# Designs tried in a protein design chat: VHH binders against Hydroxymethylpyrimidine/phosphomethylpyrimidine kinase (thiD). Part 5

Target 1, 255 residues: Hydroxymethylpyrimidine/phosphomethylpyrimidine kinase (thiD), of Aquifex aeolicus (o67772)
Amino acid sequence: MIALSIAGFDNSGGAGTLADIRTFKHFGIYGVAVITALAVQNTQKVYEVFPIPPDVVKEELKAIFEDFPIKGVKIGMLANKEIAEVVYETLKSKKTNFIVLDPVFRSKSGRELLSEEGVEFLKSEFIKIVDLITPNVPEAEILCGEEIKSLEDVKNCAQKIYSLGAKSVLIKGGHLKGNYAIDILYDGKSFYEFKAPKIAGKTPRGTGCVYSSAILANYLRHKDLIKAIKTAKDFITEAIKNSKKLGKGYEIMDF
Key: E = the ipSAE of ESMFold2; O = the ipSAE of OpenDDE; V2 = 0.75 times the mean of E and O plus 0.25 times the DockQ between their complexes.

## First folded at step 1 (VHH)

Design n08 (framework vhh_h_nbbcii10_fgla; at its last look DockQ between E and O 0.01; V2 from the best seeds 0.00; counts 0 for: pae E 14.4 > 2, placed apart)
Fold by ESMFold2, look of step 2:
Structure n08 (fold): chain B 255 residues (1-255), chain A 125 residues (1-125)
Amino acid sequence: as target 1 above (255 residues)
Amino acid sequence: QVQLVESGGGLVQPGGSLRLSCAASGFTFSHYSSYALGWFRQAPGQGLEAVAAISGSGGSTYYADSVKGRFTISRDNSKNTLYLQMNSLRAEDTAVYYCAAHELGYTSWGEYQYWGQGTLVTVSS
């Protein structure tokens, strides 16, 4: 079974296509990639991001789809509207089992990872082909157009994002219960709650990428979204615990 | 680097009140409102206890059962400051109180990442 990562290349290995492929491999899924941007970064800083020309992204996609039976796609950084359009047009004409979108708009350091025009295209068109979208709270607020202040707000925002066209919505860390951050899934019918256990003193890079890739891999294995999310959370919990300061900056999940 | 500094601790009689504050600084690319904030306490010989927490916007709060109705958490995002108003204090509220911050949405696993040094509250008769 084969999954496709469509994301930027993080040359530090902590996030992006390298993290996605490593995650797929961990779960026995052969991973292939289409690179949307080359990031020049290390564990301390993102120095530069070079988007790949959209027609090159199109040729990457063509080469992969004509050779491999892609069953699932995980989408991360898209860089700009033109690349998002190429990805959208390609994927809407293909039959795959599951599309996961991790809507990455800005890096943790604040660097823009998708232009405002790209965000609007994502909300108006791209989202309609997505089986699972996995925003964090700031990303969810952008998608639904409202501030999240309560669990009720999280649920309302999830429903609004669903109404834009995503088949399911996982809002990460949208509600706090004491010392736990709670992820909320809306599948179009019901809400599900997923607790994140505490892990002291660890803030590794790439948790979003690894989480979304692990969900895709486990969905392809189990065909059960709830089970896939639970399995992915268990995995990422251990990966965070075992993360290491391999460079001078952020910790990296080593699995 | 995010820094948290508590103040307002001290000695108080049972039934009295104190207000703790926690000043936050060192933000580079994130707004203060991107952080959920909490107060924790550690009494002598006890583990760390979550006392109260508040969302980035201030609209969602949590309180431990032992302090509900007596303590109020609040934040002023224009001053990057977190508060804990403690009323009807009891001897069992004696503890070192810590301010903590959790970066919303980028770290959905793990504990609060940034911690203050603590401020001692002593409730004695």
Scores: ipSAE 0.000, ipTM 0.226, lowest interface PAE 14.4, mean pLDDT 84
Fold by ESMFold2-Fast, scan of step 1:
Structure n08 (fold): chain B 255 residues (1-255), chain A 125 residues (1-125)
Amino acid sequence: as target 1 above (255 residues)
Amino acid sequence: QVQLVESGGGLVQPGGSLRLSCAASGFTFSHYSSYALGWFRQAPGQGLEAVAAISGSGGSTYYADSVKGRFTISRDNSKNTLYLQMNSLRAEDTAVYYCAAHELGYTSWGEYQYWGQGTLVTVSS
């Protein structure tokens, strides 16, 4: 099976298309990529983001979809509205099994990774073709427009995001207090909780990329979203535990 | 650059009303604003007290028990301005009032990162 990563290129390999493809390969899925931006970064921070011209992104998409039977798509950093529109137009015209959107708005160091116009386009149009959106708490706050202070706020926010058009919403609760990282899935009908111990002292880059890509890969393997999330949660928990300080900043998940 | 500038403070008689304004620059108030906004106050010899807050979408509000029914928080997206309508003012409402913003999606979520300089409200005869 073949899955597509539509994301930025992290030249350090910890996030973006390189991390997505490594994750797909780990689960036996062949990964191909469409690069939306060059992110000049290392383990410490994102220094610059150079968006790929939208016409070039369109040609990358054309080349991939003409050649490969894409079964699933994982979307990460889109950089701006123009790129998001090109990706949206292509995906709504193609038949794939499953689309996962990891809404990458800002880096851990605070760098903007999607323009405000891009965020509004994502919320008003793009989200309607998404099968699963996987925001962390800060990203969920941007999507639902509300501050999240409790698990009850997470559930309310998930329902608001669902109302924007995603078929399911997984809010990653690792920023909330307590001994467990609790992720909440809302499928429009029920809430599901996925718990794992918090890993003290480890803050690797690319956890969102790896987790959403692991969910996609396991969904394509099993065709069961709950099982895919459970498997991916176990995987990312172990990947964080085994992450290494290969540079001077955040850890890298080397799996 | 995110900047918040308060105005509307001053001297008012007990039982009177004041409307505080907070003009925001460096971000825009949209339906899906990236900022949750609030009013805080500090009375002489007291700590900082949260007075009222309004969500990023404007759909939910919070009020301290001491001001419920008397104060109303609102936002005007067309003017990029946050308001606090203060009615039935009491001597204990005398304080410096601060406008504050919590940037949604910031790594220090739950804390207000941006603060105005404050505007003095004095309730006395």
Scores: ipSAE 0.182, ipTM 0.607, lowest interface PAE 4.4, mean pLDDT 87
Fold by OpenDDE, look of step 2:
Structure n08 (fold): chain B 255 residues (1-255), chain A 125 residues (1-125)
Amino acid sequence: as target 1 above (255 residues)
Amino acid sequence: QVQLVESGGGLVQPGGSLRLSCAASGFTFSHYSSYALGWFRQAPGQGLEAVAAISGSGGSTYYADSVKGRFTISRDNSKNTLYLQMNSLRAEDTAVYYCAAHELGYTSWGEYQYWGQGTLVTVSS
């Protein structure tokens, strides 16, 4: 099937649309992409982010949806509220089987990648069309408006995010301490834990992008969210373990 | 035109092993990253069952629960051939095995557009 990545462009290929497409391909899914921003960067740092004009993003989406039978959509960096609105309006009117939102609010260096107005729009409107949102702990805190210090806090936050309109919520890094990376899924009824060993000394770029794209790809394959997340979790764990220093900075997952 | 031809089927005792091959023509494995290649089987009186699949990129595999740990799907791009290594065979593995190609990507239940003629595997003491 065909999946759509809506995200920024990372020149290094470690994250963004390039990573998404590579991930889709890995799982036998053909990926197409709509670029929301040119994030000029390498493995060392982000130099500058150039949002694509909203009208151009609209044209990209139109060109893609008029041609391809899209079955799933992965959304990463939206850059600004205007672009988020364009994406929202487009997806709202389309018959998409599954929408995964990997929220991107700030870069690793702390650069704001989405304005407060943009975040508010995501919380109040955008999230309502999302089948799965995959925030990390900091992103989850922003979404639920609460500090996360425990597993219980993670669960409470997940429920709050769910109440905003997402059909399912996967908070990454839900267990803050220990030798395992634990992600918590809430589907409106039950909580699910996905555990994997932490890989010490490995902090490659693009883990969120690759993880969310892997989840989408596997969901399209199996139509089982739990199985999809488990497969994706195992995959990303192995990818992290085998990451490589291809440049002078952060490692990249090369698969 | 795309053609798939299975071979390697036969009679084997329980606990034995077989290796099925699927020779593909009309397309090359290396050129179709978006395709999925798979093995299906149909036992007497049963419906078609997905056995194993591999993505076009070769990076992802699927196995039915019933064969997991016993069967291995692989491919040789240089020979344009798909394989199914079947170990620890059981009576319930008796079926006609089909090779198939899916142009829409990896799925366990999707619509495969191209099918082989099938090869019979009989597991019996």
Scores: ipSAE 0.000, ipTM 0.224, lowest interface PAE 14.4, mean pLDDT 89
ESMFold2 (binder alone), look of step 2: mean pLDDT 81; pTM 0.836

Design n09 (framework vhh_h_nbbcii10_fgla)
Fold by ESMFold2-Fast, scan of step 1:
Structure n09 (fold): chain B 255 residues (1-255), chain A 123 residues (1-123)
Amino acid sequence: as target 1 above (255 residues)
Amino acid sequence: QVQLVESGGGLVQPGGSLRLSCAASGFTFSDYSSYALGWFRQAPGQGLEAVAAISWSGGSTYYADSVKGRFTISRDNSKNTLYLQMNSLRAEDTAVYYCAKDIYGSEYAFDYWGQGTLVTVSS
């Protein structure tokens, strides 16, 4: 089975297409990639982002879809509106089983990874073809346009994002209860929670990339979203525990 | 320790009404663990049947076709209590009624169940 990563290229390997493909391979899925931007990046920060010209991204997409029977797509960093439009037009016209969007707006170091116009395009159009969107709390606030101060705010925000067109919304780390970080899923009918213990002393780069890619891989294997998220949550928790300080900054998940 | 305790069952004549209550302890209806709540029943010699369910916000409800229009599910998050108002009761409604808290929003994934309360509809 073959899955596509549409994301930036993190030359350090902790995030982006390299992390997505490593995650797919871990779960027995062959991964192919479409690169949207080159991120000049190490374990400490993102230094520069060089968007790939939209016409080149379009050619990457054509090359993959004419040759491979893609069953699922994981989308990460889109960089700008023009690239987001190309990706949207291609996916809207193709038969794919499942689309996961990890809405990468900013790096951990605060660098903009999607332009303001790109964010607006994502909220108004792109989100309508998405089967699962996996924002963290700051990303969810941008998507729903409201500040999150409580559990009630998390749930209201998830419903708002769903109303924009996503078929399912998973807000990561939406609640902290004791020693657990809780992710909240809304599927248009019910809320679900996924708990994992907080891992003290480790802050690896690329957790969003690895988590969303693990969800996609397990969904393709089992066709059960709840089971896929639970499996992915257990996997990412272990990957964080086993992450290694290979450079001078954040840990890297090496699995 | 999570606990659900049903009450309000009893003997009632056909056409009568009952209100079942489910009091929760060990968790609050306003926290993440209470995002869907439901009522199930098991009639003598039959399997478990989903009766009604309500979302965390109370904005979405489900009813089995057999009870639609006669039963109303509601929740009071401030009292940590789930209700089932049962009107126009029929002999076929005779069952042990269970309240449940889910993890998936489906009958197959309810992870905490009460001990049940018996409803008998008979003359």
Scores: ipSAE 0.000, ipTM 0.133, lowest interface PAE 16.4, mean pLDDT 81

Design n10 (framework vhh_h_nbbcii10_fgla)
Fold by ESMFold2-Fast, scan of step 1:
Order: C-alpha cells, then sequence, then structure tokens
Structure n10 (fold): chain B 255 residues (1-255), chain A 128 residues (1-128)
C-alpha cells in the first residue's frame, strides 16, 4: 500500500514529510510526499518557512496521483490559503480511502505555520473532505470557537468540529487526569478515550506528525479506526520515551 | 494577554542557592486548559537546554541530568507562579533562564499551540 504525506519539509527530519514517511515505513506502508513548504529548522526552532508556489504544489500532486495508487493521505502543514486550495481541489477530485488532517497551526517554538486566511479556509471548506482531524486542545479551541475548561467542553467542541464537516474528530490531550493524557475521539455517534501516561521531560520534534501518520498507516492496514488509534498511541508513547538528543534542542524520535 | 515575568536571577558564589520565580498573568492555573510550565536555559555560546518541567496538575516533574538532585521545580496555582529552587550552584549553571509555557496537551513541553509563551529571561551568573 502507498500513502501520501502532504506537509512541510523539515530539513532536520524530526517533523514534516520525512517523519511521516519514516512512520509509514515503520508500519510497512510505502510513503510518497508532496512538499508544501520548506521549513528551515533544526532541533532548537523554525527559522524560516518558504511556501512552495501553489502551481508547483499542484504539479507535485499531479505527478504523484498520475503514477501511484494512493490509498490514504496525511495532511500536515499547509502554510497558506493558496496551497490549501490547491490541495483541497485535487483531493476533492480523487478517490482515496482515508484522509487524516493534522491541523498544524504553530510550531513547537511558536512560529506560525498556517496563515489566518488558511485557517478560515480549513474551517469552512477543507474540513469537509477530512475523514479524521487530530487537533490538540488549543487547535480544537480555534476550530470550534470555544474555550475548553472541562471534559464536557472537550466533548462539545468535538461535536462542533464534527458539525463543520469532519467525519471523525480526535482531540489530543482532551482529558488531562493526573499522570495521564487522554485523547478523545468523536465519530458522530460515540465518544472513545485513549490514554497513555504523560512523558515528563521529553520534548521531541514532530509528535503530531508521527501520531497522525501512525493512525493513517494502521487504519490502512486494519480498516478499524479505534484499533488504529490505540496502536498509534502505544507507538507514539514508546517513540517519545526512546527519543534522542541528536542536536542541541528538542529530542528527535528515531524509530 | 498572556505574560510571563521571571525574577530572582543574579550573581552568586559557587555552592550558593537562588530561587527563580515566574509570575503568570492573563490566564489561570487549572488542570483543564491550563499550561504546563518549564524552565529552560541558554549558556553563553550554547543552545537552548530544557532544565525542568512540571505538568498542569503538578503531579509530574522532569529534570535534566545536569541538575537532578540540585534543582527543584514547583508551582503554586493559587498564586499563578512557577518556581525553580537552585541549590549547590556551579559555574556551568551560568545562563539566561527562561520561563516557558505550553498549553497542556498530550505531552508537556510540546509547543503546538498558537498561544505558547516565553518570558524575557533572567540572568544567573555563578562566579567568585
Amino acid sequence: as target 1 above (255 residues)
Amino acid sequence: QVQLVESGGGLVQPGGSLRLSCAASGFTFSEYGSYALGWFRQAPGQGLEAVAAISSSGGSTYYADSVKGRFTISRDNSKNTLYLQMNSLRAEDTAVYYCATQYDSTYFGEYLSPYDYWGQGTLVTVSS
């Protein structure tokens, strides 16, 4: 099987398309990539983001879909509205089995990775082609327009995001209970909890990228979303525990 | 508006102690929607190093190997303040110390939020 990463290129390999492809390979899926932006970064911070011209992104998409039978797509950093529109138009016309959107709005160092216009386009149009969206709590607040202060707020926010058009919503860290971070999935019918112990003292690059890519890979293998998320959460927990300080900043997941 | 203000830095002799404070404003400490908090430092000519971190609930802490046993991180949610107690200070502890917050997500220290904030830093110099 072949999966597509549509994301930024992190030249350090901790996040973006390189991390996505490494994750797909770990689960026996061949990964191909469409690069939306070049992120000049290392383990310490994102220095610059150079969006790829939208017409070039369109040609990358055309080249991949012309040659490969893409079964699943993981979407990360889109950089701006123009790129998001090109990706949206292409995916809307293609028959893939599953689309996972990791709504990358900001980097670990606080750098903006999706423009304000891009966020609004994502909320109003792009979300309608998404099978699973995987926001963390702050990203979920942006998407639903409400502050999250309780588990009930998480559930209400998930339902609101679902109403925007996503077929399922996984809010990462949506329930924080002592030593556990609990991810909450809403599939339009039921809520599900996925818990793992918090990994104190590890700040690895690309956790959102690796987690969403692991979910996609395992969904393509098993066609069971609950099983895919559980497997991916176990995997990312272990990858974080085993992350290595290969540079001077955040750890990198080397799996 | 979220603000973090560090205090307590200064010049100390080797073997001395300092207590750093980080006062937060613009948000309240709680278990839900609150921020995980940490201390980072940057020594002259070196990269940024994570020193200590504490979860939103206060139930989990982290320490870099270089400071474990000497430094203690704590938080007082009623005062919206983060602390770093630094004991048995060494010349290599000389650095600018930053208070940082990450909206509490799946793993603390993960800065994926558009609302993540850093303080301006406070200088700690350990010399005779």
Scores: ipSAE 0.000, ipTM 0.213, lowest interface PAE 11.4, mean pLDDT 81

Design o01 (framework vhh_ozoralizumab_d1)
Fold by ESMFold2-Fast, scan of step 1:
Structure o01 (fold): chain B 255 residues (1-255), chain A 118 residues (1-118)
Amino acid sequence: as target 1 above (255 residues)
Amino acid sequence: EVQLVESGGGLVQPGGSLRLSCAASGFTFSDYWMYWVRQAPGKGLEWVSEISSSGGSTKYPDSVKGRFTISRDNAKNTLYLQMNSLRPEDTAVYYCARSDYEGYLDYRGQGTLVTVSS
C-alpha cells in the first residue's frame, strides 16, 4: 500500500515529510512525498520557510500520481494560497481512498506556516475534499471563527468546521481533565472522545504530523476511522513517551 | 475558563534585568508544561523558554540561554521569566503559554511589552 505526504521538508526529521514517511513505514505502508516548502529548522525553532514554486509542486504531484497507485493522502504545511490551489486542483481530479488534512498554520513558536490568504482558501474551498481534518484548539478557533472555552464550545466548533465541508473533524486537546488530554471527533452524526494521559517531561516536535499520518496509515489498513484514531492515539502516546533528545531543543519521536 | 495574565513588562536599559509573571487560572496549573514565547516588532513568534509541570526540567534556545531563567510556583499558579543582561534585540511582546498533550500551544495570554532601549 502506498500513501502520499504533501508537506514541508523539515531538516531535523521531527516533522514534515520525513516524519510522515517514517510513520507510514512503521505501519507497513510505503510513503512517497510531495514537498511544498523547505523549512530551515532544527529541534529549537523554525528559522525560515522557503516555499517551493507552485509549478514545481504541480510537477511533483504529476510525477507521483502518474507512477504510483496512491491509496491515501496526508496533507500538512501548504505555505501559501498558490501551493494550496495546485494541491487542491490535483487531488480533486484524482481518486484516492482517504484525505487527511493537518491544518498547519503556525509553529510552536508561532511562526506563520500558512499565509492568511491560504487559510481563507483552505476554509472556503480546500476543506471540501477533506475526509478528516485534525486541528488543535487554536487551529479550530481559526477555522470556526469562535473562541473555545468549554467542551460545548469544542462540539459547536467541530460542527461549524464540518459545515465548511470536511467529512469528519478531530479537534486535538479539545477538552482537558486532570492528567488527560481528550481529542473530540465529530463525524456529522455523533461525537466521540479519545483520551490518553499527558506525558510529563516530554514536548516533542511534530506530534500533529505523526498523529495525522498514523491515523491515515491505520485507516488504510482497517477502513474504520474510530479504530484508526484509537490505534493512532495509543501510538502517539507511546512515541511521545519514548521521544529522545537528539539535539539541543525539543525531543524527536524516534520510532 | 482557562486564563493566562502576564505582567512585569516595561522599559529597561541594555544590560538591565526584568522579571515577568504570568497568573494562571481555570485549570490545574501543576499538571501542565508552560512556555514563554515572544514576538518582536515586524517578526513572527519565537520560543523563549519552557518548563515541565514539576519545574524540574527547563529548556532555552541559544539566543537567551544563560541570560533568561524560567521558573514556576505551583502553589500560587504563577509562571515567571527572569531576564538578565537584556539586549535591544530582546524588545518584544512576551506571552505566557500552555501546550496541549500534542505539544501545540493551546492558550496564550494577552502579552506584556518589554522594550530594551536607553
Scores: ipSAE 0.011, ipTM 0.194, lowest interface PAE 9.2, mean pLDDT 84

Design o02 (framework vhh_ozoralizumab_d1)
Fold by ESMFold2-Fast, scan of step 1:
Structure o02 (fold): chain B 255 residues (1-255), chain A 120 residues (1-120)
Amino acid sequence: as target 1 above (255 residues)
Amino acid sequence: EVQLVESGGGLVQPGGSLRLSCAASGFTFSSYAMYWVRQAPGKGLEWVSEINTGGGSTKYPDSVKGRFTISRDNAKNTLYLQMNSLRPEDTAVYYCAKDTYYSGEWFDYRGQGTLVTVSS
C-alpha cells in the first residue's frame, strides 16, 4: 500500500515529509512525497521557509499520481493559497481512500506557515474533501472562530469544524486533566476521547506530523478510524517517551 | 484543567516598567517551555519571549531584546516578564502560553491575558 505526504521538507527530519515517510514505513506503508516548501530547520528552530512554486508542486503531484496507486494522503504545511489550490484541484479529481489534514498555520515564533488567504481557502473549500482534520487547540480556535477554555468548548468547536465540511474532527490536546492529555474526536454523530499519560521532560518537534501520519497508516491497514487513532496515540506516546537529543535543541523522535 | 492566569498589567508612562506574572495550574509546569505572546489592538499575535523548562535558556525578538526579561519559578508554577523602557508600541494584551504536547510549532494554551497600556 502506498500513502502520499503533501507537506514541507524539514531538512533535519524531525517534521514534514521525512517524518511522515518514516512514520508510514514504521507501519509497513510505502511513502511518497510532494514537497510544498523547503523549511530550513534544525532541532532549535525554523530559520527560513521557501515555498515551492505552485507550478512545480503541480508537476510533483502529476508525477506521483501518474505512477503510483495512492490509497491515502496526509497533508501538512501548504504555505500559501496558490499551493493549497493546486493540491485541492488535484485531490478533488483523484480517487483516494482517505485524506488526513494536519492544519499547520503558524510557528511559535509567529512565522506564517500558511497565509491568511490560504487559511480562508482551507476553511471555505479545501476542508470539504478532508476525511479527518487533526488541529491542536489553537488551530481549532482559528477554524471554528471561538476560544476554547473547557471540554464543552472543545466539543462545540469540533461540531463547528465538522459543519465546514470535514468528515471527522480530532482536536489534539483538547483537554489536559491531571497526568493525562486527552484528544477529542467528533465523527458527525458521536464524541470519542483518547487519553494517554503525559511524558514529563520531553517536547520533541514534529509530534503533530507523526501522529497524523500514524493515524493515516493505521486507517489504511484496518479501515477503522477509532482503532487507528488509538494505535497512533499509543505510538506517539512511546515515540515521545523514547525521543533523543540528537542535536543542540529539542528532542527528535527516532523510531 | 489547564489554567494560566496573567496579572500585573496596567497603565504606565513611556519609559516606565511593569512586571507581569502568570500562575499556572493543571499540568506539570516544569515539563514545558513557556512563552509570552502579545496582541496589539487590531493586530495578530506576536511572540515576545521564550524560556526553556529549566529557565537557563531564553530568547527574545529584536523588538524587545535588552528591555524585557523572562524568568520562571518552577517551585511556585509561576512565569514572569519584567518589562523595562516601555514604549507606546508595547501596548497590547499579554498572554502567558505553554507549548502544545502534540505540535512542535504552535502554542497550546493561553490565559485570559493582561492588558498593558503605555501612554501618557
Scores: ipSAE 0.013, ipTM 0.334, lowest interface PAE 8.0, mean pLDDT 85

Design o03 (framework vhh_ozoralizumab_d1)
Fold by ESMFold2-Fast, scan of step 1:
Structure o03 (fold): chain B 255 residues (1-255), chain A 120 residues (1-120)
Amino acid sequence: as target 1 above (255 residues)
Amino acid sequence: EVQLVESGGGLVQPGGSLRLSCAASGFTFSDYAMYWVRQAPGKGLEWVSEISYSGGSTKYPDSVKGRFTISRDNAKNTLYLQMNSLRPEDTAVYYCARGEYSDYGLFDYRGQGTLVTVSS
């Protein structure tokens, strides 16, 4: 089975297409990539982001889709509106693929990874082809336009994001309960909680990339979104626990 | 290597004021949003204030809005919290924090904390 990562290229390997492909491989899925931008980065920060010209991104997409029977797509950093439009136009014709969007707006170091116009395009059009969107709390606030201070706010925000067109919304870390971090899924009908123990002292690069890619890989294997999220949550908890300080900054998940 | 060191806590009477400071080192301070978070005795963590990397945007929960002011000095790698009209319910350990929410933590780094006691 073959899955596609549409994301930036993190030359350090902690995030982006390299992390996505490594995650797919871990679950027995062959990964192919369409690179949207080159991110010059190490474990400490993102120094520069060089968007790939939209015409080149379009040719990368064409080359992959004409050759490989893609079953699922994980989308990360889109960099700008022009690239987002090219990806959107290609994927809206591929309705049989399961599409997971990890809405990467900013790096941990504060670098803009999607332009303001790109965010607006994502909210108004792109979100309509998405089967699962996996924002963290700050990303969810941008998407729904409201501050999140409580579990009720998380649920209201998830419903608002759903109303924008996503088929399912998973807000990561939306609720804290004792020693657990709880992710909240809304599928248009019901709310589901996914909890795992907090791993103190670990803040590895690419947790969003690895988690969303693990969800996609397990959904392709099981065809059950709840089971896929549970499996991915267990996997990323262990990956964070076993992450290594290979450089001077954030840990890297090496699995 | 990332270090956040809070100072300025202490005992103060209701209606009084305190200014907290956080000295940051080991990273490019001006690239990060910064936060103040507190934990009252026997309670969970509560977000208190947020400031953008440039200082151009600030946010507060209703519990402290109008009383607390967050600010930063990027040249000195220092974060501040000016607390006015303090109330007994403001008694807590106050933490300087960096970054954003993660799946497994509220913030990516937090300091050791500074105790603020509001009591007569």
Scores: ipSAE 0.000, ipTM 0.223, lowest interface PAE 10.3, mean pLDDT 84

Design o04 (framework vhh_ozoralizumab_d1)
Fold by ESMFold2-Fast, scan of step 1:
Structure o04 (fold): chain B 255 residues (1-255), chain A 121 residues (1-121)
Amino acid sequence: as target 1 above (255 residues)
Amino acid sequence: EVQLVESGGGLVQPGGSLRLSCAASGFTFSSYEMYWVRQAPGKGLEWVSEISGSGGYTKYPDSVKGRFTISRDNAKNTLYLQMNSLRPEDTAVYYCATDEYGSSWYEFDYRGQGTLVTVSS
């Protein structure tokens, strides 16, 4: 089976397409990539982001889809509305088994990773082709328009995001219970909890990328979303635990 | 660029109090959850407290609940940790932290250099 990563290129390999491809390979899935932006970064920080011209992104998509039977797609950083539109039009026209969107909107340094127009397009159109969206809490708040302060707020927010068109919503870290960070899934009918202990001493970059890619890979293997998320949660917990300080900054998940 | 600078650590006797501060810059401070995490000598990182962007929600592990209070001043881009009834086991380097968008919550993607708190007689 073949899965596609549509994401930015992190030249350090901690996140983006390189991390997605390593994750797919770990689970026996051949990964191909469409690069949306070059992120100049290392283990210490993100310096600059250079979006790929939308017409080049379109040609990348065309080259991949005419040659490979893509079974699943993982989407990360889209950079701007123009790139998001090109990705949306391509995926809307192609039949794949499963689309996972990891919504990457802004960096902590105030760097815009998806333009305001891009976020609006994502909420109004793009989300309608998504089988699973995996926001963290700040991203979920942007999507549903409400602040999250409780488990009930997480559930309400997940239902609002679902109403925008996603077929399932996984809010990462939506609840803390003791020493566990708990992810909350809403599938339009029921809520599910996925828990793992918080890992002390390591803060590797790209955990969202690796987690969403692991979910996709395991869904393609087993066709069971609950099992895929459980397997991915166990995998990412172990990957964080075994991450290594290969540079001068944060750890890298080398699996 | 995200910058976090902690201050206020020092030597204190058991039962004493300290107030830590963290000066934040390079991001829209009021829009992000902030954390205090600590690392005791020879141990891993331990989550100590959490505060929402608005300051309306706070959370603590049982080890510090009732003794530590997290707060923030969004006008000054400053995070605080009030530590009371300090114990020798609270001895650690304390870090101000926040998560990057796109990462899982509690990854503590951004941390300052830390401030040492020593609790001894």
Scores: ipSAE 0.000, ipTM 0.148, lowest interface PAE 15.6, mean pLDDT 84

